# VH-VL binders against q8ssq3r676to911, part 15

Target 1, 236 residues: q8ssq3r676to911
Amino acid sequence: SPQDIAKQLTLIEFKLFQSVKMKELYHKSWTISKSKFENSPNIMSLITMSNKIANWVATEVVTTPHPKKRVEVLKRFISVAEHCKKINNFNTLMEVISGLSNSAVSRLKETWKSLPTRYVNSFNSLQNFLKTDENWKSYRQTLKTKETPCLPYLGLFLQDINFIEDGNSNLSSENDWVNFKKMNLLTSVFTEIQYFQRHPYFSFSTHQNIQTYFEKDIVILPEKELYAFSKFIESP

## First folded at step 3 (VH-VL)

Design h16 (framework fv_gimsilumab)
Fold by ESMFold2-Fast, scan of step 3:
Structure h16 (fold): chain C 236 residues (1-236), chain A 124 residues (1-124), chain B 107 residues (1-107)
Amino acid sequence: as target 1 above (236 residues)
Amino acid sequence: EVQLVESGGGLVQPGGSLRLSCAASGFTFSRYWMHWLRQVPGKGPVWVSRINSDGSYTTYADSVRGRFTISRDNANNTLFLQMNSLRADDTALYFCARAPGYQYVFGTNYFDYWGQGTPVTVSS
Amino acid sequence: EIVLTQSPVTLSVSPGERVTLSCRASQSVSSYLAWYQQKLGQGPRLLIYGASTRATDIPARFSGSGSETEFTLTISSLQSEDFAVYYCQQYNNWPYTFGQGTKLEIK
């Protein structure tokens, strides 16, 4: 089911998230190719999983040739996303919404037109929650109010660290305070990550079959093949 | 189709100012990081500046920091580069470019779409 | 900053030939390397990103390979529209840097 899928992905991705050590985030070590798997192995594992899930979502949509069944696939993923948000799993929420927002999927206008209003409204609400307006204001405000357990979107933390670590990144025009603001911002990010890592989803049970599916059995198309399948399903 | 159209280039005296614009169409502009790059004939492009989707984070190349300001108007799908205290070595063709935008993807500071460029000449 | 060195600087070739272009980085950039094609009067066009992933609507004759500091762009059967300047770009380390370019010209 959608709920079971959301819970099992939460367990898989939270385990990876919880394994991330703060030193993996030092001086952008996760971006250094020679040493990234040595110095930031858990970050790389989670990034790889996140991209895999987003591309899996898109693949499931574009490889469903029957129109009515393809609408059911959209409904299923929107339900997965709804439950992810309900259980404070924003990392998998981002992955599912990103997959559905992939150009190969979003261009399928006839498929989206056939989606019931309830699902259209839900999808739009979830996209609004994840909108990047005012530096992810909606998401960041929600995250500040959430108690644990919670799986925040790691990609945003990594993006923030990258921009902060860049020599001249600054939220203000005052260059004299760049280093001071940089240190304060980095400390805030690290502290927030550690806070969420301390509180796992203890009440969730493992379903072996679903976990094996995501580890070994999922089918993922490369970006160019996603677009090719998309064009065969609905012409431009 | 994705289109980026630059304007505002021209001839300016050293110490002068210019404001470049980039009109975006064919995609949801407000969701993408946008960049300015410049190129002198016969040489490779040089990265100048970037701005996040809502304009709250900006980064500048060391050579332009304090002189250039990147900004955006998401309501009108327009990217800007305000260039002050221009120098002869700022002479180049200026491009706006889009970085690919899926929020789950990290390290995406490559450019999937570019404009045709607008020339800026700082007179001797 | 990471310096990217492309070779050769200029290559004179005929249509139908297999062309190989090299890009060497002064430090490891993992697989965070892109290739662009630029024709006169035009902005660059993305060909390859992630060292080996072909961008949308790029013909199959273009392929990329390599990792760390050594990268290659291959055009398996050169077409007349492929005569252009080709640039590599790393996006692993700020500032994001480009190579000096390789110019493909008609023999």
Scores: ipSAE 0.000, ipTM 0.452, lowest interface PAE 12.1, mean pLDDT 83

Design h17 (framework fv_gimsilumab)
Fold by ESMFold2-Fast, scan of step 3:
Parts: C-alpha cells; sequence; structure tokens
Structure h17 (fold): chain C 236 residues (1-236), chain A 123 residues (1-123), chain B 107 residues (1-107)
C-alpha cells in the first residue's frame, strides 16, 4: 500500500540519516568531489539514495504505457507523498515530489489532465509546502514544532551549512568575532540534526520484501532514457 | 489486441531441458516487466520467475533457482524460460504474463496472460 | 509465504443470482489483492486489483471489497459466461501467491 511504501522508505532513510556523524558536515566535505565519499560517506549514501528514489518515481511513471494505469501510478505516488508528510518524513516527501516534477513526467500533459481533482489539489498543496519562497518558510515553520519522530529534509541542512560557511567569510568584522558567529550558527544546525537523530521511528515494523526490493530489485532508468520513454508514451 | 502466445512445451525425461518462448504482440513489450507462472490441473497458479524491462534484473522462485533462466529479446518481442535439470514436480501448464506495473514495480499482479504451454516431465 | 484460503471450494448457482466469494490471507496483505477468472482451456483474466478496483473492460456486476486478511468478490447478477474458476492473489509479500480457487458451476 502507499502507507507501507512510505513507512519502509522512512525506516531505510532514517537509518542512513541517523548514521551521519557531525564531522561529515565539517568544511563542506560532502561538496569536495575527490574526497566526499571518504570524508562524508553517510551523507553521500543518503544523497545517493535520495537521487535513486526520485529517479525511481520518474521511471515508474514513464514505463507505464497504459494511460489508465499511468494515472493510477501518479495517484499512488501522490498518496505516498501524503503519507510521508503525515509521518513527518520530509526527506522522502521531497524525493517523491522531485520525481513527479521531473521534466520527463511533468511533460505528460494528457496524463496529468486525466488525474482527478482531489489528487491535483493534493499535489499542488504538497508542492506549496515545499516552496523555496521566503527561505522555505512553510517547511521551516512545520519543522520548528519539533514533533518527533521526524526525518527532516537533509538537503536544506546542507544548504544552510553552505550559507553559513560562505556567507560569514565576507562580514566586515575581526576574524575572532566572525569565527565565533560562524561556529555558533554551525553548532545550532548540528544540534538540530542530532535532536532528530535521537528520536527514531520505534513503532514502525520492517517489511523485508519491500526492503529487499529497494536494496536489490529497484529499476531506475538513466536521465536520457527517462525522456526517451516519456516521448514514446506521449508524443512531443 | 494485446496477446501473449506460449510455445516450446512438451514431454521431457527427468534431468532433461526445455526452452519455452512467449511471443508478445499489441503492446510495447520493452516497457513491461514479464513473468512466468505455472499451474497444475485443479490448483491455483504458482509464480516462477520475473524479468525487468531490459533483462538486467531477474528473480526466481526458490524451487527453480539455479535450474531455470528467464531472458528476453526486446527486438523480437519474445520472452524465454530456459529450464534445466527438470524434475517430475516441474510438470505443469506454463504461462507467461505481463506485469501490472500499476503499483511501483514492488507489487506484482498480472494483467495479461497467455493460454499456456504444457510441460510434462516423465520417463 | 502468505497462504490464501478461498471459500467455498465449489458453489452451484443459477443465472441471475448474487454470488459472494471469500478469500482469507494468513497474514495482512493490506489492499494488495487481485481477483482472476479462469475458464477451461484459457489463461486467467484479471478482474479486480487493489482489492476493489475493477480492471479495464470488466463488467460492472463484478465488485471487490475487503482489506488486511478478509476479502470478497461479488457478482451482483450472475450471467451464463460467468461460470468459471475464480482465484485471489496477494502481491503484498514476495513471492506473490494465489488461492486454491472457487469453482462456480450451474445448479
Amino acid sequence: as target 1 above (236 residues)
Amino acid sequence: EVQLVESGGGLVQPGGSLRLSCAASGFTFSSYWMHWLRQVPGKGPVWVSRINYDGSSTTYADSVRGRFTISRDNANNTLFLQMNSLRADDTALYFCARDSRTYFGIYSYMDVWGQGTPVTVSS
Amino acid sequence: EIVLTQSPVTLSVSPGERVTLSCRASQSVSYNLAWYQQKLGQGPRLLIYGASTRATDIPARFSGSGSETEFTLTISSLQSEDFAVYYCQQYNSWPPTFGQGTKLEIK
């Protein structure tokens, strides 16, 4: 069911999130191409998984050639996204919405026109929740409530750290004061990550077949093939 | 019309081999996962094997793993099942079927089936 | 693997009757249950998936309901072409498994 998929992805991604050590966030090590897998292995594992899930979502849509079934696939992913939000899994929520927003999927105008109004409204609501407007205001306000358990969107923490690391270097201040402010801001982000890491989803049960599917059997088309399949099912 | 036609079944001795074929028509074969299933008269179908779009991922029932190989030829819209080391309990009507793909590829039910090809393993 | 038990094994009915077929799972399968019709000499035909969603081109007299471990297939007014064996199939746990079938025969 969509609930089962959302719960199992939550368990998979929370385990990866919980494994992230604060030292992996030092000196923007996850952005350094030559050493990122060595210095930030758990961050890279989660980023890789996030890209894999987003591309899997797009793959499932474009490899469903029957129009009625393809609309059903959109409905099911929107339901997965709804359940992710309900269980405070914002990382997988972002992945599913990103997959559905992939150009190979978003171009399927006839498929989207066939989607019932209830699902169109839900999809629009979820996209609005994840808007970057006013520095992610809607998302940040929700996260501030600190309802645990919660799997926050890792990408936004990484963006915040990048901003802190880069933005504070240009302040017109003494070096000690600039470094003091920078360390305090970084510590704030680290403390928030650690807070969420301490509260896992204890009530969720593992479904081994779904876990095995995502580990071994998941099929993902490369970006170029996603677009090719998209054109085969709905002409340009 | 969407159609699947199995062939290659027959009588074979224990320890022998058979290669089953499934000819697909009326749909974009390369866009679907495909299955082989088998059925003994008077009983329900039993899942045997599954293959993804390009053949890079295959899964087998425990009872046939290591003996059967599923493969596909997308250029000729054909699915294959190579059966080696056949046993008496492999005797069944063998069906190819198209994966539903309605539910993320994780959940498999079969929306189109062939008529089956009979396999009898006996001396 | 999940075991599906169908009841009754055989049902003798007349055209026009409302018939209800049951399928019970040994473990929860959520809503991931399909129903198939199989006539002699033919492969199975998909009727229902997701416990209650009618497949393309399936007559409105066929309907499905249920969740978790208890499922039913209902034929509201049996037609002569509906005499066949009906199978349920779960796709919540790998491998997918089928019930033993319910045979509808003429009274």
Scores: ipSAE 0.000, ipTM 0.465, lowest interface PAE 13.0, mean pLDDT 85

Design h18 (framework fv_gimsilumab)
Fold by ESMFold2-Fast, scan of step 3:
Structure h18 (fold): chain C 236 residues (1-236), chain A 122 residues (1-122), chain B 107 residues (1-107)
Amino acid sequence: as target 1 above (236 residues)
Amino acid sequence: EVQLVESGGGLVQPGGSLRLSCAASGFTFSTYWMHWLRQVPGKGPVWVSRINSDGSKTTYADSVRGRFTISRDNANNTLFLQMNSLRADDTALYFCARGHTYYLGWSTFDYWGQGTPVTVSS
Amino acid sequence: EIVLTQSPVTLSVSPGERVTLSCRASQSVSSNLAWYQQKLGQGPRLLIYDASTRATDIPARFSGSGSETEFTLTISSLQSEDFAVYYCQQYHNWPYTFGQGTKLEIK
């Protein structure tokens, strides 16, 4: 069910999130091609998983050739996204919305046209929640007010650290102040990550069949194949 | 839900000492940056000091550095401000406030106590 | 330090009116500006942060706008509980500084 899928992905991704060590975030080590898997292994595991889930969403849509069944696939993923938001899983929420927003999926105008209004409105609401407008205003406001358990969007923390590392020198006229401000800002981001890591989803039970599916049975098409299947099921 | 209750204020002579306490409830105290601010009646608040979640980092306003010490007891959800060598211009209502631990939010104060008055006079 | 200047110092208004309060910074604070409400005998209450984001449980009638050096707080339809002193605060540069306040009083 969409609810079970959302809960199981929450357990999988929270475990990865919880494994991230503060030192993996030092010196933007996850961006250094030669050493990122050595110095930021848990961050890279989460990033890899996020890309896998987004591409899986797109794959499931474009590999469903029957129009009515394809609409059901869209409905299923929108329901998964709704439940992710309800249980404060913003990381998987971002992945599902990203997958549905993939060009191979978004171009399927007849499929989207056949989607009931309830699901169209929900999808639009979720996209608006995740808009980057005003520096992620809606998402940041929600995150600040949410009680644990919560799985925040890792990508925004990584973006914030990049901004702090690169932009901090523009905010001061003194070298000592620049370094002091930078360290304080980085520490506040690290502290927030640690806060969410300390409060796991204790009430969720493992569904082994679903967990095994995501580990071993998941099918993901390369980008070129995604677009080829998209054009096959709906011509331009 | 979130509550912060200050205590320990009072009357003290110049050069004296006071220890302020802030009892926190309704949130996971150990994960938040905490702050002390003070306010003279009729004027805006003035930031005094901050402490990170585990107590390993502290920062002070220039006017109180070397005289005040901020500390916390995470086991008992309590924030402290030890004030030494008090001066007449330290007279104010002292507030405990919670800083959210996000880089844009850690320097705003989303919840405050009601304040505890400190008067330094001969 | 960055100086915040609020205007007007005092504003006499009637319930139901639209109220606009201004805060000007002596140098750019980007969008790192917050607004607080303080009632007699109470600590300040966070209303707005990041110039325009409403804090938790703050009524929709409160809105913030502005960037760089010029900011405004708007109350679209003033209620009796809104008579208070309002402060702006910048967190772009250390030390954190507050404005001198704008007092809303009954006309």
Scores: ipSAE 0.000, ipTM 0.389, lowest interface PAE 18.5, mean pLDDT 83

Design h19 (framework fv_gimsilumab)
Fold by ESMFold2-Fast, scan of step 3:
Structure h19 (fold): chain C 236 residues (1-236), chain A 123 residues (1-123), chain B 107 residues (1-107)
Amino acid sequence: as target 1 above (236 residues)
Amino acid sequence: EVQLVESGGGLVQPGGSLRLSCAASGFTFSSYWMHWLRQVPGKGPVWVSRISSDGSYTTYADSVRGRFTISRDNANNTLFLQMNSLRADDTALYFCARDKSLYYWGTGAFDIWGQGTPVTVSS
Amino acid sequence: EIVLTQSPVTLSVSPGERVTLSCRASQSVRSNLAWYQQKLGQGPRLLIYGASTRATDIPARFSGSGSETEFTLTISSLQSEDFAVYYCQQYNNWPPTFGQGTKLEIK
């Protein structure tokens, strides 16, 4: 079911999120190609999982050749996304919407036209919530008021840390007070991450069959193959 | 539409004080770093001060530090600049400006500017 | 403070001409450079940021290029509304600083 999928992905990704150590966020180590897997292993594990889930969503759509069944796949993933938002899992929400917004999926105009209005409206609302317009304004306003448990979108925290680090490079030589203020900004991001890490989804139970599916049985097509399958099921 | 409107400028004697206001509309004021800049006719703008979106962090140009105080009222979408111990070289057209970025640190590039309010410090 | 030097100080041109304005920084500002247009009685208008990215609603005839210490603003076909003062501004080092301006006037 969409609810069970959302809950199990929440457990998987929250465990990865909770494993991130603050030192992995020091000196933008996750952006350094040579050493990122050594110095930011848990961040890289979460990024890898996020890419896997987004590509899995796209793969499930383009590998469903029967038009009516493919519409059912879209409906199912939109329902998963809806439930992710409802349970404050914004990380998996971002992944599912990214998968559905993949060019190989978004180009399937006949499939999208066959989608019932309720699901089209829901998908548009979720995309609007996650739009980067005004630097993630809608998402940021929502996150500020959210109660725990909550799995925030890690990518936005990484973006903020990049900005604090890069934006303060031109201030770091001025005086120790400016460096102190930069550290305060970084500390506020770290404190927010740690706050969410401390409040896991205790009420969620593990469904081992679904967990095993995402660990071992998940099928993911590379980007080039996604587009090839897309063209096969709906010609341009 | 997105706009910034400054007010509060005027003629003041050296050593005097003025409080400038900047009314913001058409955008979520509480999400942006805000700045004050000033310009002498025929010259480029000069940065004066900035304030973070929540008001917790402020910085000032060396020439005004200790004399000027930047503040904001997010409930009423208003930015302020309290100017004390004014000097003749503070004479300029004062602009409020919105930082290009919604980030906590600000970029220091300015995408929306007001029309300016003139401040003249003369005996 | 980083000093920005613009050249020329004044440029006399005719509509339809391609104009190039230069900005040189006293030290590297990477790509953290913006260009503004200011008309008499108005606040500056952002044209370009990040050295080459056009701001919202800025016509395609405006383009920026350069990095490090040398930057250019190009107007591919000057329109009558483009006669104004143009400023470059760095935001790589605090405080942000502006050049002295280049005034475009009718030939």
Scores: ipSAE 0.000, ipTM 0.418, lowest interface PAE 14.8, mean pLDDT 84

Design h20 (framework fv_gimsilumab)
Fold by ESMFold2-Fast, scan of step 3:
Structure h20 (fold): chain C 236 residues (1-236), chain A 123 residues (1-123), chain B 107 residues (1-107)
Amino acid sequence: as target 1 above (236 residues)
Amino acid sequence: EVQLVESGGGLVQPGGSLRLSCAASGFTFSNYWMHWLRQVPGKGPVWVSRINSKGSYTTYADSVRGRFTISRDNANNTLFLQMNSLRADDTALYFCARTGQYFTYGKDAFDIWGQGTPVTVSS
Amino acid sequence: EIVLTQSPVTLSVSPGERVTLSCRASQSVSYNLAWYQQKLGQGPRLLIYGASTRATDIPARFSGSGSETEFTLTISSLQSEDFAVYYCQQYDNWPYTFGQGTKLEIK
């Protein structure tokens, strides 16, 4: 079901999130091509998983050639996204919405036109929640009010750290004040990550059939193939 | 509705200085990272500098480091680029731009650009 | 820094044709690739970000695909307003870099 899928993805991704060590966030090591898998392995594992889930969502849509069944796939993923938000899993929520917003999926105008209003409204609401308007204002305000357990969107933390770390003026030892501000901002991000890591989803139980599906049976098409399938199922 | 308007470009001799301004409207300027980019006619854009939403962190391209200073006035929705020790190879059309945010596929693209202000450095 | 190479440099096409533009990165940029359209006298306009996500108000005929080092921008049915220069840009690693551009000309 959509709820079970959301809960199992929460368990999978929370385990990856919880495994991230603060040292993996030092010196933007996850951005260094030659060493990122050595120095930030858990961050890379979560990024890889996030991309896989987003592409899996897109793949499921474009590999469903029957129009009526394809609309049911959209409904299912929107329901998954709804439940992710309900259980404070913003990381998987971002992945599902990203997959549905993939150009190969968003271009399927007849499929989206056939989607019932209830689901269209829900999808629009979820996209508005994740809008980057005012530096992620809606998401950031919501995150401040959410009780644990919660799986925050890792990508936004990485973005914040990346921008804090990037500053030519921060390299001079004589600019201690600038370095002090930088350290305070980094410490705030690290503290927030560690807080969420310490409060797992203890009430969720593992469903082995769904876990095995994501481990072994998940099908993911490369972007080129996603677009080719998209054009095949909706072409003039 | 969302707009960025650059100004302050002109002709200046090598070693001279110019201050560029970028007026933002139609969005909450103080919530966005802002950038300066430049472009020589017939070539692609080149990133020059960026500044965070609060104005506390800046980054510069190696070619302008130590000569250019990016700053912002959030109360007046204005971005600045102070250019000192100008060289002939700083001649370009200068754009201010806003960046988006990261989704799973990543979005640090420049979603809003101004029309540019021309800077010519020649004797 | 990461070098982006676009091909072809110039493409002569007729309205109604399907157009594909290529962008190749000197090292993996994952999905952190954007496409821009620039017309004479104007600043660039964002078309695609995250390799395949269409920006707000961009017509459905524009689509992006690819990952890692190989990317394409496709225009399914070229309109007269689409004759412009197209740039790819990576934001996987600092500093941000752009390709040299592909110019679409009327045939």
Scores: ipSAE 0.000, ipTM 0.416, lowest interface PAE 15.4, mean pLDDT 83

Design h21 (framework fv_gimsilumab)
Fold by ESMFold2-Fast, scan of step 3:
Structure h21 (fold): chain C 236 residues (1-236), chain A 124 residues (1-124), chain B 107 residues (1-107)
Amino acid sequence: as target 1 above (236 residues)
Amino acid sequence: EVQLVESGGGLVQPGGSLRLSCAASGFTFSSYWMHWLRQVPGKGPVWVSRINSDGSRTTYADSVRGRFTISRDNANNTLFLQMNSLRADDTALYFCARGPEDYTHLYSQYFDYWGQGTPVTVSS
Amino acid sequence: EIVLTQSPVTLSVSPGERVTLSCRASQSVSSNLAWYQQKLGQGPRLLIYGASTRATDIPARFSGSGSETEFTLTISSLQSEDFAVYYCQQYNNWPYTFGQGTKLEIK
């Protein structure tokens, strides 16, 4: 069920999130192509998983050739996204919405037209929640009020650290005041990540069949193949 | 010059209530995280609660959660701690302290300025 | 919670001496450690944050070093106004915790 899928993905991704060491966030090491897998392995593992899940969502849609069944797949993923938000799993929420917003999926006009209004409204609401407008205002406002357990969107923390690190390239390194403020901002992000890492989803039980599915059985199409399948199931 | 002045402490019976205030001056109060900490004579400080610059985010130590409420009045540069259902082990000197600037709604880390403290005694 | 253990508990010293205070964490706190000075009847004063960064208006004789679980605060030439209790504080893990303090007193 959608709820079970959301809970199991939460367990998988929270374990990866919890494994991230603060040293992996030093010197933007996750952005350095040649050494990122060596210096930020747990960050890269979570990023890799996030991309796999987003692409898996898109793959499930475009590899469902029967129109009625394809609408059911959209309904299932929207329900998964709804439950992710309900249990404060914003990382997996981003992945599912990203997958459904993939060009290969979003171009399927007839499929989306066949989706019941309730699901259309829900999808639009979730997309609005995750809009980057005004520096992720809706998401940030919600995260400020959330108690643990919570799996925040790692990508936004990485973006914040990047912007703090790179914010004032026009000021000299002699400016102690700017350096003081920069260090305070970085430390605040690190402390927030650590706070969420300390409060896992203790009440969630492992469902072995679903865990095995994500470990071994998921099918993921590369970007070019996603478009090819999209065109075959719904012509331009 | 940054100044923090606590008030509102006193003697109260177990189960009673007190409201502490902290008057801030010398900085843009509305831009900073603020904290309450407490200290028993001869021991180190213990963190109690924090509040972000606009009051939208608050956190509490486990020992006071559900009993204490932190709030702020940015118009009057004042921080508050409402203490309900007080216990004998809440007896301490209570400090307000300033955290870093709340640029991106991030959490505070350490305390660069403290007040002199206001004593709270919970006794029958 | 992370326990911070300071040593020595009390140190009797004379002005002009070099003083080193230690703080040990029960698990790694990276470099997220601060040092405070507290005089009788006063609130604490921030000296060092980030293990080694001196706070605003703090005299150069105060310096911090260390990482992970072992930290030190050094006063290179003790002045008469430095007799106080010194506390370390970690902000790596929630909840924030303080050491028990080291008291510097006149010999």
Scores: ipSAE 0.000, ipTM 0.396, lowest interface PAE 18.1, mean pLDDT 83

Design h22 (framework fv_gimsilumab)
Fold by ESMFold2-Fast, scan of step 3:
Structure h22 (fold): chain C 236 residues (1-236), chain A 124 residues (1-124), chain B 107 residues (1-107)
Amino acid sequence: as target 1 above (236 residues)
Amino acid sequence: EVQLVESGGGLVQPGGSLRLSCAASGFTFSTYWMHWLRQVPGKGPVWVSRINSDGSYTTYADSVRGRFTISRDNANNTLFLQMNSLRADDTALYFCARDTSEYGKLFTQYMDVWGQGTPVTVSS
Amino acid sequence: EIVLTQSPVTLSVSPGERVTLSCRASQSVSYNLAWYQQKLGQGPRLLIYGASTRATDIPARFSGSGSETEFTLTISSLQSEDFAVYYCQQYNKWPLTFGQGTKLEIK
């Protein structure tokens, strides 16, 4: 069910999130092509999982050739996204919305036209929640009001650290004051990550069959094949 | 509506102390970085001190470091500035202001909400 | 410390006129410059940030331009409520610094 999928992805991705060590965030090591898997292994594991889930969502849509069944697939993923938000799983929420917003999926105008108004409104609301406008204002304000357990969107923390590490607006100086300011900003991000890591989803039960599916049986098409299947099921 | 109201200013002799307060309302105070700034009539504002959302880090202008202490009470939506060893050149109108930076956000350092100020006069 | 110099220091104008205020930085601040309006007895009000982005609820007659060391605030058609002191502020390099202000007076 959509609820079970949301809960199981929450357990999988929270374990990965909880495994991230603060040292993996030092010196933007997750961005260094030659050493990122050695120096930021848990960050790379979570990034890899996020990409797999987003591409899996798109794959499920474009590999459903029957129009009515394809609309049911859209409804299912929108329901998964709704439940992710309800249980404070913003990382998987981002992945599902990203998959549905993939160009191979978003171009299927006849499929989206057939989607009931309730689901269209929900999808639009979730996209607006995740808009980058005013530096992710809606998402950030919501995150500050949320109680644990919560799985925040890791990608935004990585973006914040990247901006801080690049000196923000003050990259022209390496004096003690600029260094103090930079360390303070980094400490704030690290402290928030550690707070959420300390409060796992203890009340959720593991469904081994669903977890095994995401580990071993998940089917993901490369971007070129996603677009080819998209054109096959709905011509331009 | 979003408001900041300063209080606690007054007349003190050199070497004296004052504690300024800033009452915040209409927004989630606990998520914002906050500033104290001061202004002498006819001149532009001068930055004094900054505090992050949870109060774990503070920074001060060179002229006040060691004498002033910024703090906050998120339960009561109040920002404080404890001023010790006051000098004649600390005489100014003191403003609290909200930074556009929230917890984890970029260090933007421009202020979108200001109070109306509380006057501090240090004179013998 | 970056010094911001505003010109003119005072400007006497009539309602309806187009007004241009300048702010010059002692070294490059990229686009990291904000403009504030301050009326007597009030705290400053944010008008522009990022050199050219208008803040929320600021009338369209206010516009900002410039980069690096030269910045301009323009009021396309001055209204009676616009008579105030205007300050520029840089946030490119610590510490934060403000200009000395430009005062708009009624002719």
Scores: ipSAE 0.000, ipTM 0.398, lowest interface PAE 17.8, mean pLDDT 83

